# Designs tried in a protein design chat: VH-VL binders against Uncharacterized FAD-binding protein C1783.01. Part 26

Target 1, 263 residues: Uncharacterized FAD-binding protein C1783.01, of Schizosaccharomyces pombe (q9us28r162to424)
Amino acid sequence: YGIFAAPILDVRVLTNPGAVKRTYNLCLDISKYPLLEGKDWKIGGSFGIMPPNSDAEVLHLAHLLKIPQHELYVTKVLRTNGGRWPTIWGEDKPRCLYTSLYHIFKWCSDFISKPPTKSLIRLLAEHTLNPVEKSVLLALSDFRQDESYCRICTQSCVTLPDILEAFPSCHPPVDHLISALPQLMPRWYSISNDPSLANKRLEMAFTVQEYHSPNGQSRTGICTGFLEDLALAFLKARHDGSLANKKFTVPMFRGVQQNPFAK
Short names: E, the ipSAE of ESMFold2; O, the ipSAE of OpenDDE; V2, 0.75 times the mean of E and O plus 0.25 times the DockQ between their complexes.

## First folded at step 11 (VH-VL; framework fv_ozuriftamab)

Design w3 (from v3 with light chain S91N; at its last look DockQ between E and O 0.83; V2 from the best seeds 0.00; counts 0 for: pae E 2.5 > 2)
Fold by OpenDDE, look of step 11:
Structure w3 (fold): chain C 263 residues (1-263), chain A 123 residues (1-123), chain B 106 residues (1-106)
Amino acid sequence: as target 1 above (263 residues)
Amino acid sequence: EVQLVQSGAEVKKPGESLRISCKGSGYSFTDYWMHWVRQAPGQGLEWMGIIYPGDSDTGYNQKFKGRVTISADKSISTAYLQWSSLKASDTAMYYCARLGTDFWKGSYPFDYWGQGTLVTVSS
Amino acid sequence: AIQLTQSPSSLSASVGDRVTITCSATSSVRYMHWYLQKPGQSPQLLIYDASNRATGVPDRFSGSGSGTDFTLKISRVEAEDVGVYYCQQYNSYPLTFGQGTKVEIK
């Protein structure tokens, strides 16, 4: 796929321990980054990170959907008739992919960062056993009633797993669910240094902010959380002297965006 | 080989309690949904309810809700359908059916059926 | 609940005849299946997901359709095909069956 695994050359923690917001700086090796024709690294532009969902989230979703582990990891052939699915990159064309449900949930489906669409909620409602629960989901899926949807789903940042937990009698078909979920999109960060002047090193700073889910669990952004985990793992490896035996990479989108207002 | 073996025929009187069973073998019992379907004499098939033996997640057709209880004992790979108080109208053949779930293909048919348990309720 | 109506309710055919059974749903159905219940037996899966033959099902059986209209066809009916055919939807709870189509051989 259109993903470049950028090696992490260095990690710096920019905030003190105990800070509510944690800020890190990563130095990425982009010497082998395949720039598209006509594109260049320009300060003020943007590059994309393609974070996966965490294993914990994927496994939790699988559990909620009652997908056995042995089926979750089974590799099968996925054939598409067109489009870019299950990814967002590449040409619009039919594809033949060897993948698993695990990989689809991990790399292709966004079930955390955005609330379920009304269409998805309708699907969920149709496959809900408890009539009371079903009625609530049907009400939420009503395209004529945006207020309840916005209040309950959008404003509260409700996720698919949250809904599945709140409505335990909901058991949607997995294939239909996957089709209804939005694709996991790249997260864009500003180019703040000129790699051409920095020996093909790209510097990026990111801040991790925690928020609480409806169930009280602490959550982070998909990308910032992913990057933090990498950063911490890198630092740990550096500390214990095992860095030379480990490879840390950041999945980058193969494409940079130019800012017409960039300096 | 996947097999669903149900308990034997029952003859009961109105007001009596009854529990019939369906034992699964040849597959991971806890990983597949089990459904109950009834068929009154000379009538069609009617879906009653569902259970996931792995965690005993259960759902019912509202028509039967409150009158029947679906349960499972995963330790012996057995699903149950029970009545606290039978009625004459409960006279029917009762089938357990496994949901042949293929999450990848999105297939959800009843791929295996029990042989059926005939329940006769008469005064 | 999604109601399924089969047509016809019963039919009599000669061996070798073509048989067509239809199933109409009150709303769109993504997952439609067909079952055959032979006399004195449990139902058995015949067609799954509208058009896929179950394991061991002869090629004389075929299924088609989408949305609200589905069809089961037997290209050349045989004596062993006698029984009641049922369509069934898994699109929405409660799960529902058609009323059945009784197929007899003359």
Scores: ipSAE 0.735, ipTM 0.894, lowest interface PAE 0.6, mean pLDDT 92
Fold by ESMFold2, look of step 11:
Structure w3 (fold): chain C 263 residues (1-263), chain A 123 residues (1-123), chain B 106 residues (1-106)
Amino acid sequence: as target 1 above (263 residues)
Amino acid sequence: EVQLVQSGAEVKKPGESLRISCKGSGYSFTDYWMHWVRQAPGQGLEWMGIIYPGDSDTGYNQKFKGRVTISADKSISTAYLQWSSLKASDTAMYYCARLGTDFWKGSYPFDYWGQGTLVTVSS
Amino acid sequence: AIQLTQSPSSLSASVGDRVTITCSATSSVRYMHWYLQKPGQSPQLLIYDASNRATGVPDRFSGSGSGTDFTLKISRVEAEDVGVYYCQQYNSYPLTFGQGTKVEIK
């Protein structure tokens, strides 16, 4: 089954202003979550959040790939021959999908949280016009030596957009790039209250995950950055009196818990 | 209707400069890569290079790097191929070709071609 | 660079014949396209991505293949099918074409 858009009922900031780490508590309305008969929410259980990439990151990638903005948003009919793409929750069968490049980059492709694979770097090298740039990408993709790849791509937190900026003569086919990118995965959180006792409200806490790009600029994790943006927007709307006119939701789903009575 | 209209045939002497043109119409000129393809007399097709007219991003087949310049004027939807000093070996038919951009399919063909510009370089 | 070799380099066919043209690549190709250059004309797209007919191309033309080996078939050749057929890869730069296959009608 699909992803539930849980309304945010409340936000609490758990850390003092200016703290090095920022931690928040979210209260989510799960009263309309479609639970299967006989299943319930438990304190200490898990649930998943399906975080999107930010619009800024999607637009930046589209710019680097030379995708015109109007083509980015055009809805197309796609026909698959099977598999679960574009999401991990898709049905494993031939399907007819109505989607856009924007939707694929926004909700389905992970181009931020992981460095490009060597296989993806080889694709980039094949579509690189400048021979010096191509030779560097080929060396990074070389399976016979890992030192350059680990130092540059893994340890320096390099992303696909970082490579496209550093190698301006690289122009990969967008459809092959989409098929080679990993799918966005849910992020798992623990339930910090017992929502079966508390009017179908789910509480969770998160700490913003930060790291630094090769140029030293701070970046946040996809999910905790998304959650912080929502939390701050909620708090701003509450402070300026506009909360009643706005809707803040978190895309989530219940985690699978083992039945202790299963044989 | 997509059309690529190239400039007329040229007869030149070695050492002369030349710029030939390809005007695109019936589509968003700045949103498609434009390629140049060469065909020497009685020979096959040979890829020369590309330009993205939206930002003038260019690339060359290394065989032609430094021999020609690819450019575009997006205000008049026109791409150019230019030599600063022609050689007799530059005698060929030159085509512009648009790269198809169906981002959802795995196809990037040259879907539309200009009519060709014959360049003859002789003493 | 990926080299493409077509076979045969030329052929003569009678109207109604079946024609098969092959294209072999030195490395695996994800995007293979076919063009026809009729006498005195610019090339025109026939088949894209190995097997898809371009708009307006008759169904007597078909393409197949993957990896390094691709074919173009004409099920019943017509007089208008004369010209030179080229395969073209868009797997890696520099882009390359096959040497061409000249088809003539007897």
Scores: ipSAE 0.552, ipTM 0.814, lowest interface PAE 2.5, mean pLDDT 86
ESMFold2 (binder alone), look of step 11: mean pLDDT 92; pTM 0.939

Design w4 (from v3 with heavy chain S107Y; at its last look DockQ between E and O 0.87; V2 from the best seeds 0.00; counts 0 for: pae E 4.6 > 2)
Fold by ESMFold2, look of step 11:
Structure w4 (fold): chain C 263 residues (1-263), chain A 123 residues (1-123), chain B 106 residues (1-106)
Amino acid sequence: as target 1 above (263 residues)
Amino acid sequence: EVQLVQSGAEVKKPGESLRISCKGSGYSFTDYWMHWVRQAPGQGLEWMGIIYPGDSDTGYNQKFKGRVTISADKSISTAYLQWSSLKASDTAMYYCARLGTDFWKGYYPFDYWGQGTLVTVSS
Amino acid sequence: AIQLTQSPSSLSASVGDRVTITCSATSSVRYMHWYLQKPGQSPQLLIYDASNRATGVPDRFSGSGSGTDFTLKISRVEAEDVGVYYCQQYSSYPLTFGQGTKVEIK
């Protein structure tokens, strides 16, 4: 079994309006989740959610990379030379994929939650025109010392878009960049009810995770921001009476025994 | 049909200013990087710099930075190469070249070239 | 900057000859291209990414190589192949060309 699109049956807001931290409860329909014989959901068990990047982040990255709108959404054939990309659990082999840059950035590439690797920063340095900007990127990518990299990239929560903005003369080839980016990873949540006693309905709670970019702008975590957007859209559709003609789903999978990760 | 049409040959004296042009047609001018390449008499090709006409993002080979200005007017699909004070060593043929883009393959060749503008700088 | 050195710098060939031109880089090159500048003309693309023929380029032209060493071959040269051949890298700024190989046809 792969990723299951679980319908949202209900949303409850658990915090008062205007609270500093926002917490929600989701009720998900898992009645059609393909369970193996003898397996069942357990209260307190875990499951994974595969969060996409937001459209705002994808469009911002595309703008920084100078990808025209028509190229972003066009479906094309992509060839890989090996590895498990674009999946996190597939075979390590060469692949031929029919996809778009939008889908790759939306669902497959993690350019937000982890700082760029030194290898990625070296690629950026090689494609940087301004010598001062290039020398800074080379220093950050220097494998012989970690002090600058740790202080600037890991401790300051720097992302690939942050680097592209700070180093405007950096123009990397998009195919090489996609190959160098890490894959999006699942986020894990606990089951708060007993689905066997509740007609295969799964309840979970989440609190929106917020942090600040290097320039102080507020950002949400990828998964909890995604879940909040779904929750708010569901509540709006219920309020305006359009809920019956819309579907809201969460891409999820069962815990470690059902974890699609390869060994 | 993609075409890059450059302005005509120029004869100038040292210290004079000059702006030469490259007009692109047959494609979305603002979606492709434009490069400038020079060829001194009897010599090979030398890369000078780039511009992205969509937002005027511009970069230079350090050898030419401060010597020339690269610009574009996207309303008339035209890129420019400009000197404020020519030297005799600026005598060369100057080409504009479009960077071919295939984001998936990342090959980035110069797929179309202008016909060249001969600039002669002499006393 | 990555410097590119072509060999030979000049050659004279008869129609039907096999011609081989090499391009050596001071550092590894990911994107190597070849151009032909015919007499009195602007350069034109022949080979992109080491081995792919550009549209309209005859099959007598072929390219190969990776890393620091690249070759361009003309299996049976024709009179129209006269000109200067340039290799060019698009792997690291600043972009650079080889010094050129002048091919004359007898």
Scores: ipSAE 0.327, ipTM 0.700, lowest interface PAE 4.6, mean pLDDT 85
Fold by OpenDDE, look of step 11:
Structure w4 (fold): chain C 263 residues (1-263), chain A 123 residues (1-123), chain B 106 residues (1-106)
Amino acid sequence: as target 1 above (263 residues)
Amino acid sequence: EVQLVQSGAEVKKPGESLRISCKGSGYSFTDYWMHWVRQAPGQGLEWMGIIYPGDSDTGYNQKFKGRVTISADKSISTAYLQWSSLKASDTAMYYCARLGTDFWKGYYPFDYWGQGTLVTVSS
Amino acid sequence: AIQLTQSPSSLSASVGDRVTITCSATSSVRYMHWYLQKPGQSPQLLIYDASNRATGVPDRFSGSGSGTDFTLKISRVEAEDVGVYYCQQYSSYPLTFGQGTKVEIK
């Protein structure tokens, strides 16, 4: 899709071991980055990272949805009637894609970073077998009950998997679910150096912060967690001398944003 | 070939217990939801409940909840419908039906049905 | 629960006639299916997701509709089409069927 795989040239850990927040710096090779017409690398602007969902999250969701593994990886033809779905790239037009449920969940659907919408919760409620559970979900989906929704879903950062776990009798149709889920969006980072003056090297720093889900599970941001995993893998490879045999890339959104107030 | 074979006809008295069975073959039994549907004599179809044999996740039509139990033994690819105490009103043909699942287009309808088990409850 | 009402409840047609059966839902239905139960047999899938013929179903059968109104049509009814037709929704639990439409041949 509209993703540029930027090679990682270097990784630096900027915080000491044991730090509550971990900060890393990545050096990316953007020498082959396809800049759109009229767009330039300008300090103060932004570039986008397109992180995937982790395999663990995807598989967990698949499990909750009772999708067999063999079905998860089967390649199918996906036809859309319009829009940009299942990605944000390209023109608004009908599409014919060869993909799998795994790839859709991994690269296209955001089921972790945002709470389910009321419409999605309504869908879930409609496909809930237990009447008590259904009633709760219906109440949450009621547009007249914003307080409960905000308290339970928004403030607590409840995710789709959290809901599915909390309501075990909920079994939504996957196609409808996918349609109702928001698209994975690029995470934007500031351009802090001029690659044109730095041999087409783009520097980026990011900080990983952990938070806890309602069930007490430790979580990170989708992008920062993804980048951290890459960073650590890179460092490990460098340490054991296997870096030359491995390719580490960061999926970048094919487009940069200009900041009208940039210096 | 996908087949659902149900147990034979039953004649029972009110108050007796009963378990009927539905054995699936020709497909991965644990990957498809199994439903139970009844049809009283001369009446239409009525959905009773559902089970996922993979983990025995079960749901019921509230009309039947508490009166029937749906279960499955995945080791022998068999689903069960049972009563602890039959009533005359339980007289009906009982069908098991597999839900064909298409994860891309949603859920298919009941694509395969058992031959039915006639349960007669009379004094 | 979503209630499904079929119309008519019964009809008698001659071989070759066009038959139309409707199914009306109390609320919007995303997934509507049609079954045929021939005399003395188990129900069999006829149409799935409003307009798709099941495997082996003749092209004289067609389905259409969306939202709350669905239609099953037989372009040229045959003797083998005798039975009771049922619509069924899979949009909300509990799953529900229409009351059935009995089709007889004159």
Scores: ipSAE 0.745, ipTM 0.894, lowest interface PAE 0.6, mean pLDDT 92
ESMFold2 (binder alone), look of step 11: mean pLDDT 92; pTM 0.942

Design x1 (from s2 with heavy chain G59Y; at its last look DockQ between E and O 0.88; V2 from the best seeds 0.00; counts 0 for: pae E 2.1 > 2)
Fold by OpenDDE, look of step 11:
Structure x1 (fold): chain C 263 residues (1-263), chain A 123 residues (1-123), chain B 106 residues (1-106)
Amino acid sequence: as target 1 above (263 residues)
Amino acid sequence: EVQLVQSGAEVKKPGESLRISCKGSGYSFTDYWMHWVRQAPGQGLEWMGGIYPGDSDTYYNQKFKGRVTISADKSISTAYLQWSSLKASDTAMYYCARLGYDFWKGSYPFDYWGQGTLVTVSS
Amino acid sequence: AIQLTQSPSSLSASVGDRVTITCSATSSVRYMHWYLQKPGQSPQLLIYDASNRATGVPDRFSGSGSGTDFTLKISRVEAEDVGVYYCQQYSSYPLTFGQGTKVEIK
């Protein structure tokens, strides 16, 4: 799709070991970045990163859905009736896609960053065999009862996997599930340097903060976690002298946003 | 070819324990639910429960809860149904049945059945 | 529990006759399946998801329905179709079967 793989030129750790929050700085090569017509790199503007879900999360979701691993990688023909799914690219139109479920969960579906919508929970309830579990999910999906939803889902940052773990008799059809899940969206970062004055190098700093799911699992943001993994892998490769034999890239959204209030 | 082969007929007395087995072959045993369905003489089919061998997730019909145990040994692709104490009313044909699936569409029929194990409990 | 009631409980037909079996549920069922148990055999899947024929099932068999009412039809019954037909729901635990419909040939 409209993703630019920006090479990582350098990585710096900006915080000391043991810090509660970890901050990194990446230097990206944007010399080949395809700027859209009328767009330019302006300080104060924003650029987008398109992070994938981690393999661990994808496989965990597959496990919860009782999808065999080999089936995850089978090429399927998927047809849409409209919209931009499975991406945010292009015009609103029906599409015929040749892809795998793994790829869809990896790059297209956001099942971690946001609590399930009431609509999604309703879908889950409709495909829950245990009557008690179903009744609970129906209650959560009730548009007349916002308090329970906010308390249980929004405030606790419950994710789809959390729901599926809590309701093991829930087995939604995957086609309905992927249709109901929001698309993975770009994460926007501020342009803090002018690449035109810096040999087409874009500097970006990001901070990783850990939080815990209801089950106690440590989590990070999808993008910051993804970037941290890349950063650490880069640093490791640099340390052991294997950097020249490896390619580290950051998937960038093919479009920059202008800030009308930018200097 | 998918096959479900069950253990042989059993003749038991009330109060005795029993475990019958169902061995699956021709497919990935851990990827499909295995269920047990009984049929009393001259009666219809009755669902007892099922197990997902991949993670041993198990569901029971409440009617049988506490009286039977469903288990699986994935190392030998075998599912089990066991009683700690049989009753005369347990006399029936017992079938294991694989729950087929299309996870895309959410279809889950019993697509393959064992040949059945006749259990007779009499004093 | 969702109860399934089949109608009729038994019927006798001549070869070539049209046979209709109904299954009524006490509550809405999303997934309904049909099985045939021939004499002395294990049940076998006939129709899944109300209207889909299982592999190897002749086209004389058809299924329809939604919600609480489902129907199995045999357009031209044959001698090999003798047995007991069962509807089964996969919408809610416990899984349940209809009481069965015995089909005999005159």
Scores: ipSAE 0.704, ipTM 0.878, lowest interface PAE 0.7, mean pLDDT 92
Fold by ESMFold2, look of step 11:
Structure x1 (fold): chain C 263 residues (1-263), chain A 123 residues (1-123), chain B 106 residues (1-106)
Amino acid sequence: as target 1 above (263 residues)
Amino acid sequence: EVQLVQSGAEVKKPGESLRISCKGSGYSFTDYWMHWVRQAPGQGLEWMGGIYPGDSDTYYNQKFKGRVTISADKSISTAYLQWSSLKASDTAMYYCARLGYDFWKGSYPFDYWGQGTLVTVSS
Amino acid sequence: AIQLTQSPSSLSASVGDRVTITCSATSSVRYMHWYLQKPGQSPQLLIYDASNRATGVPDRFSGSGSGTDFTLKISRVEAEDVGVYYCQQYSSYPLTFGQGTKVEIK
């Protein structure tokens, strides 16, 4: 399977203005989805959405890593020792990939939705020049105890960019960094209608996931933030009459109708 | 070709101010750290500090912090090392050196060096 | 600060000799580099990241080592190899150099 760019047919806001939560319903056109012979969409089944990181987050990370903007888009030869890059369903084997850092950070690496692992923090410590900064990172990566890591990294929703901001002498090699970052994973949603009876369209609901950084800044989950941005842009285009001039798509793929990641 | 061209030799008295320069050419000046390295007469090499001209991140050897200022003017691809009040012990050869930055694999050597600026401080 | 100690501090060699220079660090070094400063010249990069030869450096120069112990070797010394050799760490501020090894050719 590849990723399908499903057009948005309709958006409905399911929550009242001023509600604590923001929930939307999306209607997606799957009439052109390339189904394998004998497969179909079923009510209550699932599908995955592949949310990209925003361009703002990609450019911010590149700035923190001191990657020149033009180098971000240069095609490079990336040699892996294994894994399923660039997709989650590819064979686990060594590969030689031709891609850009922009593509890797945009579509492949998860540097926002999860706190850095202890092993990633250890890599960062090894490439941190200020000895005070290094000692803090070494303590956070200490596998003999979890208390500092849990309080600072997981409970405070710390991300890789947050670490790089806090530890400006940390300059990891990007190839090691990419190898240590988790892969962006799809987010799974339930099909709320029967697409075979409804002109091959999917309806789904999502609630915006909000988090707060240690500084109190509001952040959204990667996927629901991405979907909300699309939803709001669609609604604005419908309101101002420009909908026909614009294309709103969701990168998605059919689930196996049983969780494909279950052991 | 990458070139680092430094300002000429200086003869100064204690207490005077001085700014020496290093102009980088043949590469993207804002994409590489520029460092300053001192060599007192008959002595080895001593790192003083460096600057990333792209965002002015600056690091100092604590030995020289407060005694020198490192800066850059990216519009003319030039880095500076400046004293507000020279001492006789500042007599040395001063090199600028570019930090070779391979953001893919790391390495970070001083891959290109200026020709040096001799600073002599005596009364 | 990571202190680097080179051995020997000086040596005399004949053309064709094999020369070995060591650099010992007080703590582990991720990136160790070697430079040659020929008489009257600026330093020039020879070896980076312990073992990688800089562009244009002859294959008679080689580097090895990890952790705290690093070695620069010249397999067959030539007259142009005269000068002072420095190791330099890029792992912790302040960045530091070894005290230098003066190589003279007889």
Scores: ipSAE 0.517, ipTM 0.799, lowest interface PAE 2.1, mean pLDDT 86
ESMFold2 (binder alone), look of step 11: mean pLDDT 93; pTM 0.952

